# Designs tried in a protein design chat: VH-VL binders against p56860. Part 5

Target 1, 255 residues: p56860
Amino acid sequence: MMTAEVRTPEQGGGPLTTEPRAPRSAPGHADASAPAFGPETDPRDIIRWALAAHPDLLMPSAFNLNGVVLLDLAAQAGYRGEVVFVDTGYHFPETLATRDRLESRYPELTFVTLNAGASPDDGQTPPDLYASDPDACCAARKVDPLQRYLKEQGPSALLNARSRDQASTRADIPFVEEGGARRRVNPLAHWTREQLEAYAAEHDLPVNPLYFDGFLSIGCWPCTRAVKPGEDARAGRWAGKGKTECGLWQGENKL

## First folded at step 20 (VH-VL)

Design o1
Fold by ESMFold2, look of step 21:
Parts: sequence; C-alpha cells; structure tokens
Structure o1 (fold): chain C 255 residues (1-255), chain A 120 residues (1-120), chain B 109 residues (1-109)
Amino acid sequence: as target 1 above (255 residues)
Amino acid sequence: EVQLVESGGGVVQPGRSLRLSCAASGFTFSKYAMHWVRQAPGKGLEWVAVINYDGRYKYYADSVKGRFTISRDNSKNTLYLQMDSLRAEDTAVYYCAKDFYDLSRYFDYWGQGTLVTVSS
Amino acid sequence: SSELTQDPAVSVALGQTVRITCQGDSLESYYASWYQQKPGQAPVLVIYGENNRPSGIPDRFSGSSSGNTASLTITGAQAEDEADYYCYSRDSSGNWLYVFGGGTKLTVL
C-alpha cells in the first residue's frame, strides 16, 4: 500500500481543490511547443516555460545536490507545487534531515513523502533483497510507489534535476524529453557539477552533509559509497552490483 | 571567539544519574548539530551522541543507548547530556563538540571537557 | 558494526615523512577523518573527507585511502606533530553511527 504524508500548513478539513477536475487524455501531451533552449539558457526561464505549459507540473526529488539546486531555482521561478520524495526505508538519516531543512526553508512548497514510515523490517521486501537483487528492491520500494502516485495524479510533465555531467549514460539528455506517459523537463541539463556547487554555496542551500564526506551521488545506504578521486559522480551508486542507473530512467517506466 | 564550556561533572555512585551542560557562545548555536565525545583516563576517544540543529534527530553510540539522553535549548545556547544508570565504564572526560554543519560528524570546536567519575 | 584498527605507535625522524594507517571494512564506502590530540588537550580536526584541511592545519598534513585502509601522511614532520592521532568514520549500517579508531601515538625522534 502506498501511503503519502503531505506536509502543508493546512491540516484536516476540505479538499485541496474546490472544483472537480476534468479528465486528461492519457495519450495526449501538453499542446505548448518547447522553445529552442540552448546551453546558455537560464534554468529559471525553462522552469517558467514549463509552468506556463504544464500547470500540473510535479517535481520528484531525492534531495541530491542537483535536486536541491533545482528546488531553489524552481521556487524563484514561481513553482508552488509538490516536491515528491519516496521513503524507501533505506535512506541515510542525513537525507531525511536534509528534506526537513528544505521544508523549513521553502514553506511555499508542498513536500510529499510517499511510503512514509518505511523501514527495512516493514515486510515490503525480504530483509536481504537490497544485497541480493538491488533492482527488485529499488522497483518495490522506490519505483513502484512513485509510478503509482504519478498515475494517480496524472501530471502532464515532470520537473527533473538530471544533468549531462552526472554520468556517461546521461550525456545526451535534452532540456525537454517527449514520449512516454508525460513530458520530462531537465532545466539543469547543461549545468556542470562546479556550477551546481557554486550556486549552492552562493545561496547557502541546505545540502546533504555526506557531500563533505566525498559522496557525490546519494541514494540508499546499502547501495551508496563515497566517490574515489577521478571517478564519475555516480560511481558510488550500486557499488559492486554492476548498476549505473535507477529504473526510473530505463525502459517503459522511464520518468 | 567560539567557546564551549562543559559543567556538571563529578563523582557519583554506580546506578545514579548525572546531567551535563555545555554553554555555547561565539556562533549561531541553532544552526549546527552538537555532539558529546568522551575519553576514559588514559584511553582513546569515544563518540557518544549527536543532536541535530532543531533537536528532531538524536543518535547514540551503542554503549550508551537507552541510558543517555542528549538534548538542547536553543533559547539558552545550551547542550545537555542526561546520564542515567551510570556504570564504572562511563568514567571519562566528557567533551561537547560543535559540528561544522548539521549532522556532518566533523567537530571544528571542542570544549575543555568535564570529568565524570563513577565509582563505588 | 565496523571497527577501525590503528597501530598503537609509530615513529618518525624529524623532517621525514610518516604515514599513519587506519583499517576497517566500512572504509571501502566512507572516508575517515583524522583528529590530533596532544596531552591534556581536546582533539583537533586535521583532515576530513578525502583530503580537506580545516583552516589553520598545515599543508604537510594530507589524507588518502585505498581499499579498506585510510592513511594520514605528514611530510616534513616537526616536533609539534608529536601527538595521538585518531581516525574516525561511519559503520556499514547506513545509520548515523560513527566510531574512532584506537589511536596511534606518533613520536618524533
């Protein structure tokens, strides 16, 4: 069962919206054509376009550096929607604390935690699955809850924090991806790690303190290690398991 | 200048309780995690506990879990360690230490320590 | 659930290079940080992350790691470097649980 914890200033009472929502056509994408964005385009301009074209835009986040920078840029660009995080039961405590600091910093955003209260011993997966079959563990604890929520909410686009310098498998990420169930917008597609770090420092953004320990891409603790000198930023993910990308960016279930 | 001043140490019998305090000054106390680290006489360092900037997250070494409680009062710039069910092996100098961020585990400033002696 | 093992003592001649090591299975996943402690004093952070020096730490101090071993290197050792050195890192569970190594007493001859 998917559980969602919505942390808004409002509690109890009436519905989030006062009017019934007309159904969207599942095969249709938004009608607005994407402008010709380039490497010098300010990510906030891309986000402003995305908000105008997709007022139902949602932002999934695991609160990595890219995600924290995107969150700040989105708030500046007028994003007031949901920030959707999946509690796998295997997050570092630092990741959960970073989420809470971001929630305090951005009271204008709605932080949604899917699968709230998850723990390794909650029976959602066998206790050793993270070691023996990390793909199945990720599918059950991260991918499936998010996909279920996205199907239920039906957004026409997602705002994603991916950039081309994160891994060789991301080298050709466009600003706007068509196809699949919904449009995917990558405002940081051309930003470098150096630009992200400079932005976070300049704006005093809440970041995961594991970055001070040499972690450059942070997932669940069983599948994450510090990155060695000269390695790809994502080299510390699924160490010893042969996995480079999460299932969220692969195949038919690609976000 | 950053200052951390521990107090509340002393000699107590096994099974009793003691509360340590650490008065902080020279920095914005409420922005940082705070730690307790102890050192038995003639022995090495042992991390004891951490509390994050707003007190929501607390973590303990296995040796003290269930017996010690870390807390903070951000209005008084004070860190606390409540030590219950004290044992002889809890005898140590107790340092409060400032995290240089929130939950980073790096201690950029330390107090002078306060001695706790647990003996029958 | 991890332990950090250090040699209890090491010596270096004045002006020479010394390496202090720390071993533990968790060091494959986490860097060690290093603390210096002189007699009667509180510890001082010397190295954190891969090889970051806090303000005021001389550049003769550096950190490195390989496999399950972390190392603190002091090049051109000086008399004031004589101290106990502790490595400090996380256990393998992913929880916020950190341990010090047993410490290494550095003697500068």
Scores: ipSAE 0.571, ipTM 0.812, lowest interface PAE 2.1, mean pLDDT 84
Fold by OpenDDE, last read:
Structure o1 (fold): chain C 255 residues (1-255), chain A 120 residues (1-120), chain B 109 residues (1-109)
Amino acid sequence: as target 1 above (255 residues)
Amino acid sequence: EVQLVESGGGVVQPGRSLRLSCAASGFTFSKYAMHWVRQAPGKGLEWVAVINYDGRYKYYADSVKGRFTISRDNSKNTLYLQMDSLRAEDTAVYYCAKDFYDLSRYFDYWGQGTLVTVSS
Amino acid sequence: SSELTQDPAVSVALGQTVRITCQGDSLESYYASWYQQKPGQAPVLVIYGENNRPSGIPDRFSGSSSGNTASLTITGAQAEDEADYYCYSRDSSGNWLYVFGGGTKLTVL
């Protein structure tokens, strides 16, 4: 009775080095100079330019309405890079679910979640820091992780979903922001909320359900409320705390 | 073993053209960006150009932009640098350098270099 | 273009520790890589990222960063460590450019 030793093939699961697939953009000698874009410029054309000029482009996202619309447009324009999300440990379940739906819808994109599985009790910050010092909380749980990742990846530009209609403080956002560590490309700079909503509806995009409950800008649950009619879209962020931004886009640590 | 072998260097007069080649072996050439880096005699390193893995993206230092052309033939595992309108300041050892991946911003392997001398 | 600056020369006694520093605005946002070049030889990668050593590089080599600086540290310098050292990173001026530091000549004393 010859006992055939079934050599279990050692599946050497070598780490799938996810080779970042360079975007399939046409070999345009993309002039490093930003073209003169206008309000009627198709965001996809802006994205195509950005990809040609910056093939290492990354897309930070919190999967708000603008972010979801931008993601779809970017995919159509030939973006095949990373969508970078920071799990602060304080996100709404609806936000995480929206991320998951988007990941399923766009398999051609690489979704990266920094600090995946974070929680209020994970020891990264005191449990009440969001209340006692929101700036410190945002710095530790959002800004620092993202900055470290960006320093590691070193993208020459970011694809951002910011628009002029989001807040009075964003009224003059250009299509291309110069200066700082890298370029910031804002293809949706001139899109209105109505345009964004219409686009999302037309394309059946997975929008965070909280948006329809008046959460026009969604961040961490302790620092986000629904806005009232007539309020700024971001009035629900850090309401009563004198804070209007996370710190990513202002000050010395500007992305 | 990864090998990069530069060739095509020599002595040329100002205004002339020269084409450098880099023969690559020991790795999947078509998966990696490739760079040219030069070093003038007794000077530091200067980045010259990069081409991504499929040749769709090319970038140049301002000092060579409009005069130099980087290209590659993945079927031959060869990197090229066409140098036109050469100047005395282009005198250097030219190194072929392998990108760690595709535009990763660092080089894991270097060739031994080929000397280009531009003199009247 | 963003420049990376290095001290042109530093010295270290045999067995002692030396730090070579690279400074530039781009280093706030990008890690530097470090290359060792001995006379008549091609450069060799010694440190990349935050503190990564390629295979074959001795553990006496380490990398660090702070603010707009990157540093290469040699802990217990050996005679064979005498060389030129270059930092390298991306230009942060908005263009797709790369830049080397001016290089540092390390003498082991």
Scores: ipSAE 0.165, ipTM 0.733, lowest interface PAE 1.8, mean pLDDT 90
Fold by ESMFold2, last read:
Structure o1 (fold): chain C 255 residues (1-255), chain A 120 residues (1-120), chain B 109 residues (1-109)
Amino acid sequence: as target 1 above (255 residues)
Amino acid sequence: EVQLVESGGGVVQPGRSLRLSCAASGFTFSKYAMHWVRQAPGKGLEWVAVINYDGRYKYYADSVKGRFTISRDNSKNTLYLQMDSLRAEDTAVYYCAKDFYDLSRYFDYWGQGTLVTVSS
Amino acid sequence: SSELTQDPAVSVALGQTVRITCQGDSLESYYASWYQQKPGQAPVLVIYGENNRPSGIPDRFSGSSSGNTASLTITGAQAEDEADYYCYSRDSSGNWLYVFGGGTKLTVL
């Protein structure tokens, strides 16, 4: 069994800060060209390059296995910025507890929770919207708060935990995606689930305990189930609703 | 060698209170969630409550919510269950159970239980 | 509310295969775990997740699921397998709430 030691906030560093980390890039800011990265490139080298090219880099996370591994690699590579989490009001309690364990373990990072204190019955959306119109629910509770924050902070790049092994819709993700409002950096693009699991075990990382119950991709509880034998890791997301990707990666709200 | 030893059971009248304790040894107590599970005599198992590793998260079965309070003292390696407004249906053997992680709900070690009898 | 339904009793001849079932709506989304309880003893975890066996559990124990049904299979049943077996799983909501099935008494003939 995987066991992780957890640092409490009172045993770690001081309180979280809301102050901006660095000035945001202006229109026309020159970015360094990405090196020729390959499948064997150490993700920490990609992160170090991204930090040099984009001092305003931000890291959104929902603390899935990929995200936890990326967070540890980023801390090792010198990331000292924000870890941005959106509270949709529909997260599993285990996800919120995992965030708190990670905050205690990495006092050198700033954990930012958007839409804090959200709940299904807080009036932000109708109670059944998550089932009847999941795109509208996601837009209101996840996409809109994150988009507002990113526009306010204006980062020139994001550090993302996506990998090609997660789903067929992700099979061609590059290390660096151009276009849109900002560059997106995927240091784990070529890592397999087996590599992520091995890394997390070796480093005793705090992981979402639903992982032990067959949840290989964890979103909000109304749209997440355990993965059945032979399915893709993301097959449990939006089961029966026709979605395979969150709105954060598609359309005009793409990060 | 993991050991969990419950205490504090006994006979109590309806409407009164009891506090159960569970002394833990043989593992790093503060790394794991802890649970209470009960079993009425001759009946099946019923999950009662959980507390996460640092005590920040507590969850209860509907049958006890608002009447029972789970707590822990990590400096004493002790789990507690404060049982208020006791009812006859609370009569059971109460087991202390160790989660094998934090909030995983899988109980890798159990105590031998302590009997609570609620009767006039 | 999430409910898990088990048959109250099942029998198996020594050395034969038996399947103990657990049914509930939440099992389409969540795996069940299985606990064995012998008379006068605390329960013991025998299967968790899809089909994981804790250390010390014989390989004759396995778990499976299909639709809203979870199953514990004992291949080559032994006299020592005579016990009560409980399935255990999460409710269908996002709450941290878990429920045991009613239990199945296994008799080894």
Scores: ipSAE 0.586, ipTM 0.819, lowest interface PAE 2.1, mean pLDDT 84

Design o1
Fold by OpenDDE, fold request of step 22:
Structure o1 (fold): chain C 255 residues (1-255), chain A 120 residues (1-120), chain B 109 residues (1-109)
Amino acid sequence: as target 1 above (255 residues)
Amino acid sequence: EVQLVESGGGVVQPGRSLRLSCAASGFTFSKYAMHWVRQAPGKGLEWVAVINYDGRYKYYADSVKGRFTISRDNSKNTLYLQMDSLRAEDTAVYYCAKDFYDLSRYFDYWGQGTLVTVSS
Amino acid sequence: SSELTQDPAVSVALGQTVRITCQGDSLESYYASWYQQKPGQAPVLVIYGENNRPSGIPDRFSGSSSGNTASLTITGAQAEDEADYYCYSRDSSGNWLYVFGGGTKLTVL
């Protein structure tokens, strides 16, 4: 009666290699030299200040809800500069159509489309790069063109449509950011989504129709989906890829 | 009240051309994209074409691409579909549909349709 | 082209709940809209987005989505709900097409 000792294999609990948490890109430091703006400050007053301090101010835009609202407010505040858009070749037709509608509505502004006429098959990137390496795709199709243009134009500041409600990563965005190649002015920093929607409706602004179809943040079509109720507005961006930003606001090449 | 009224349907021989019209009223026509959707007898709905608010963007189903042309006259509140090189398979009721906005990907209003019959 | 698939026919008893489902790769990224079509009539929008009802559409109609599917639910089916139902969304194949599902004939028993 040979009692076979069943040796229970010791499951060696290998050390959970804590993957080094990618360095949280330090939120842009508030510029202490800027006026003390507050949540009740009219964005138009912020823009007027920005124009006075930075006459060479440029406005990059992807024509999301925030961008459309900012554009209208900027025009009202006396902005007459460039609205800079990057055609990645992967934009929704709705986005391009929205751009065109805005251009028609604001003839006092100069709309600049970088890489106009781009397409997935234009040879700028491999056709599958958006899937295999979204960071590389965004770098090549969005960040690099914009950086080159900004380097060429050399604006002292950017007018940005970022707000605290857009993502948890933007919860502490100041009105005026220092650091990097230039200042960043965020007049809509404290505006809520509801305020933006109400403003857009009140002024009959040309909002990208995809917004009303659950696309609360709109980028390139391969990397953007509608979000469900209760999801973060940017949950539809690079979903499942571990990417949350395009790279414009992070790292050494921060705008 | 929003109204869409299609016209121009009829019986045509294969290879011929036909032009459909859709008269729009009750809304600011020039603000909205417009679509054509067709339905063959006893079959499902088939999207045909879209034109954005100012006519700069046009898209077509593969089944009609190169043969059909969507256009609009905002001064007349009218949508058009020029159908060339018609085939038997193009036989359908053709609906004009109002986009919710500009390429929003859903239709809030439909016309009653106009019948196109392509037969020898 | 990406297709949207629907069951060709479903039945529901009067006052019961029925769910009509649309499936397709595009639905991973896009919401579907739903259209009701009665015989000899033009289609009518009944649901768009996640769960938006146009004015005039009864509250027994609701929408939902999960994964690559969208669903229209009728809670407490009425005799007048007997119709063909079509889902509609983007063709995500890169050609910027739009596509209808094949339609579902709903019979109310």
Scores: ipSAE 0.409, ipTM 0.765, lowest interface PAE 1.5, mean pLDDT 90
Fold by OpenDDE, last read:
Structure o1 (fold): chain C 255 residues (1-255), chain A 120 residues (1-120), chain B 109 residues (1-109)
Amino acid sequence: as target 1 above (255 residues)
Amino acid sequence: EVQLVESGGGVVQPGRSLRLSCAASGFTFSKYAMHWVRQAPGKGLEWVAVINYDGRYKYYADSVKGRFTISRDNSKNTLYLQMDSLRAEDTAVYYCAKDFYDLSRYFDYWGQGTLVTVSS
Amino acid sequence: SSELTQDPAVSVALGQTVRITCQGDSLESYYASWYQQKPGQAPVLVIYGENNRPSGIPDRFSGSSSGNTASLTITGAQAEDEADYYCYSRDSSGNWLYVFGGGTKLTVL
């Protein structure tokens, strides 16, 4: 019974000098200055820039025509982040259906619905707040939920579907808005309604059917009407209430 | 050419069930919401139900809610209306109507209708 | 349910202009569509939105809206325009329903 002494070779484990991993040089703050974009700049190039500069970019959307077009362009440009929608409890069924259609069309994107299942009777606001105080209603049901989520996620920039052609109040929207909590990138700033419509048609995009019925800007059903020919696209929003914006883009609580 | 052809109508007793079908052709059926509209003899048009393009959203008139079920088979280009607990007041010509898109507010095409008679 | 109301019957002389009006609260926010129905036939879309005509609809048909009303106007009524006309729009009762007007019988004299 020859006990073969298996001489376990002393693996001289030399001390792995863990060379101190050189501090990962903070990714050089790429010159965070937005390139000089122009009216002829392809929105996809703007989006590619935005993605490179802001990999944590998020896209809030209400799935209006601009938003649908932007979503498609962003997907083409390589966006794979979240599409953030706020369920106010007052959306049109058509809007929710449009969301669902878009979600089905773009499986590469993550659709996030804040306050999913909201309703007029959910207790978030008094049932008549939309009528008595539209600003308070929008603050509670739209702005605050979105702000909370954005604060939690902490994106360095937002990809927005705003354009100059949407309303007179948006006539001077730049491609890149500075200031506030984060950058706002508006790749469609110079796209006209005609261009948006043509693009949507060419690519068979899921557009909210209300758009074809004169709802050129679609929000909550109590505060949205169709516009007549010759009216501003947003004339149907909070009509008669002296309100023109939801509060997302103005004031201290701007995104 | 867009065609909508309703079938399944007939005479039925109160409390019984009937299933209507609408065969669609000439358009991409799976892209559009579909509606049922009915018209009682000598009366006006009454909207009955809508189903969106993928069947996730269904809405009904109060007059038929809980009794009627709208459904669709996109692989067969067919719209259905299951009518349960039929009443005399359900007697009507039932039209299949194509939505302009998905839950819009107008119908660009109509079938010729199928008659449902509920009588004792 | 938000009702759409129509006059049950109107008359127009041949070649004259007639307006059929639909009234309802939902029409403050939503456009109506209009349907022509001749005896024994299915309805036909004649106007949608503010003033859109489908292909094949004569230009004598036009649409308009004001306040809580929508109107179908036939300018230069023809004998073949004798029919029932229905408006259609959203039921604004909160259940996202749809509703037809009661219909208007147009007689061409």
Scores: ipSAE 0.352, ipTM 0.748, lowest interface PAE 1.9, mean pLDDT 90
Fold by ESMFold2, last read:
Formats: sequence, C-alpha cells, structure tokens
Structure o1 (fold): chain C 255 residues (1-255), chain A 120 residues (1-120), chain B 109 residues (1-109)
Amino acid sequence: as target 1 above (255 residues)
Amino acid sequence: EVQLVESGGGVVQPGRSLRLSCAASGFTFSKYAMHWVRQAPGKGLEWVAVINYDGRYKYYADSVKGRFTISRDNSKNTLYLQMDSLRAEDTAVYYCAKDFYDLSRYFDYWGQGTLVTVSS
Amino acid sequence: SSELTQDPAVSVALGQTVRITCQGDSLESYYASWYQQKPGQAPVLVIYGENNRPSGIPDRFSGSSSGNTASLTITGAQAEDEADYYCYSRDSSGNWLYVFGGGTKLTVL
C-alpha cells in the first residue's frame, strides 16, 4: 500500500523488488518471554534469539554508527530481511551515499527506501516547516511513512540500534522492550561508543563521513549540527528547538 | 609513498576545452573520494569538484557547474577533469587532492598541480 | 552567508602565541578544517574537525570554535610556521558545497 522504490543493484538491470510481507494474523509474539541477557552478552546471540522468536523481524535504520554496526552484526547472525530507510527529502548527501555503500556491501539484505524521491521542494510540507514546527515536519516526512509501512507489514518485532551511551534519555534502554504494537529489540543496549568504533574499524565498515566532523547523531540537515565538546551525542539534534527525541520514540507513534 | 601527479595543463583560448589527468599511486585508489582544487596565480584556494570512491556521486562548485565534469577510472588509478567552455577566470594551478575517506572533505595528500592558462 | 572571512595577514613574535580566525554563519553548525601552504608548495592539512591533528603536525597547532568563528592557534610559533593558512568548511544549505576562506598570511617576526 505504501509507495516505495526498491533500489537497483549496482550490477543489476532494474530496481530491486521488495515482496510485501504478509500481515500478522493477530498481534502477539512467537516466543512467550525473552531470555535474561546481560551487559556481556554478544549482540549476535540476541539477534539469533530475535530471529528465532520473530521470523518477521524488521530493521529500521538511518545509518548512524550504531545502525551500521547493528547491520553487520545482524548479517553475521543470519539476518536476511529488510533494512528500512525513510527518505525525508532533508537527508545529508553523505547519508544517502552511506546507504548506497552499505547496499553494495550487503547484497544478501533487502534495502527498502520509503518515500523515495523526496526533496525539500516536493510540496509534502511548507518550505519553512522544519524550522517553525520540526515535530510536524518529522511527522509528515519520517514518522507517517514508516508507521504506514509497519502497519502494512505487521512485524512482531523490530531490531533497533539504540544504546545507553547515546544520550541521557536512553540511559535505561533494556535489551527487549515490551508493550506497544510490537517488541523492540536493542542488541547494542550496553555497547559503548568505544566498542562501536572498534568494531567498525576492525570490520572496515562504511560509516557516514560526517562522523569524522563531530556529528555523533545524524538526522536531517536543517536539524543537525556538530556536537560541541562536553555535549552528549544527541545535543546536535534540533538544537534550540526544545526537542531531544524523534516522534518515533514518543507517544502513540512509538515504535 | 602516496603520489598524485597532474597532467594536461597548458595554454588554450577562451571557449575551448582541456582534459586534466591525475595519476595516483601508493594507496588503494578505489577506496577514496578524489577532489580537484584550483589556485589562480597570486590568489587563494578554490575547491572545484569531488567524485566519490566508485563515481556515483559528483559535486561541483557553482563557478564550474555545467562546464566541468569530474570522472575516474579505478582500473587505471586515474582521476580526470574535463573542462569545457573555458573562461579567463579558469586560469589557475589545478591540484588533485585525496580525501582521507569517501566524501569526508579532508585532503590528506595533494599533487604539485598543473597550470591551465586561458588567454586570447 | 556561506562565505568564510579571514584577516589577510597576521604577525607573531617567535615563540609567542597567535590565533588565526575564520568567520562564517555556517560555522555554528559545521567545524572548519585548516590548511597550511608554504611558498611553491601544495597545501597540507593541519587541523580537521574541531581539534584533530593529522599525523606529523606538531602539538603547538590547535583548533577551537565559538559561535560563528573558528580559530587556529599556534602556541610557541616557530620560523617554519610562516605560511598562508586557509580555513575550509560547508554551507548550511545541506548540499555538498564547501568553500575556502580567503587565506591569512602568517609572518613570524
């Protein structure tokens, strides 16, 4: 139902096709309870559990450092599903290039771009909405397309890349979050920035080059700046607008 | 060890074309974005263009957009700049510069440049 | 708005501290990098991000930022530091567009 353009592979002759996943017949989970995971648990073990419990698992990503590390760990753990990215029309060019580089590296995964072809001047929102009402802009260009896709696909769980080290608002993130429409699995909940950087370097992962210029949390260019010394990783998001979390993690639209 | 050697500069009339080349060695060329930066005689630096590691993304300064084309041949470790509709203000030393990543904008190695003179 | 403004010249006594500045609206959101160019030579990267030094750059070079201003500081300036210095950064439009400042000639007295 949602209009999405599947990317053409670098070597292929046409766009990738994304077969719609059959909607779940009823809300629920394949496994009655999650195991007791600890700070030392290998994220791949968490992902393997999630795959066994939730064959319909989906991975949303904006391809920040956490997301890139999760993607590689998931591929190693046997994930072969979708990597879902929303084109807001306001992404940095570096973010789009990073997505393309990841798609080339992981041909075993299906990269799905929602709202493909979006641009600031496409008429989806007024030109100044990102500055005057960033919540409304995010709702229209990011949250709504993702939520429509998730309703259509009906996954029982999501793989999320959040970690406790990212911001004070994330300090208590568990490995598995219950409640809402679906489980949310956070395999990297206890990984530090140092562990993520070490993994990415060891595996030569494509990372967004803005990371090298102090961008520790990368969203849309009008609402993202380099983090200053002493600020937490998300301080550059919506600077001066009184916002620290995307609508994807708040209220009735929470993933 | 890393070497970037520009060639193809010379004297040309306004409205004509030139193609610059940059031969790269001492690093894995196909892993990095590459840039052209120019410097008019006695003047400051001006960024001209970038091409990402596999050539899918190209960006240009407004002063050259529509007239210059950046390209690369990873099998030959060579960067190119096709310069069409040349103007007097394009007179400069043209440097080939290596990005230390893909599209990071930090130039860790530079060539010694090739002079382009556009004159009647 | 995307222009980067530098003073054309600055002097420092040998062994003293000097600050070279770069001003532009986009520097609120983006750090500048700094390039040193000696006569007849290609430029070299001195500082990137806020204060990262590439290998081989002396620790007397440091970077900082405040508001719309980026600064390159040389503590204990040496004769070999005499050069032109360029800041380089992005505009705030989100496009991949980068510009150099006009350059600052540093003279070590």
Scores: ipSAE 0.535, ipTM 0.794, lowest interface PAE 2.5, mean pLDDT 84

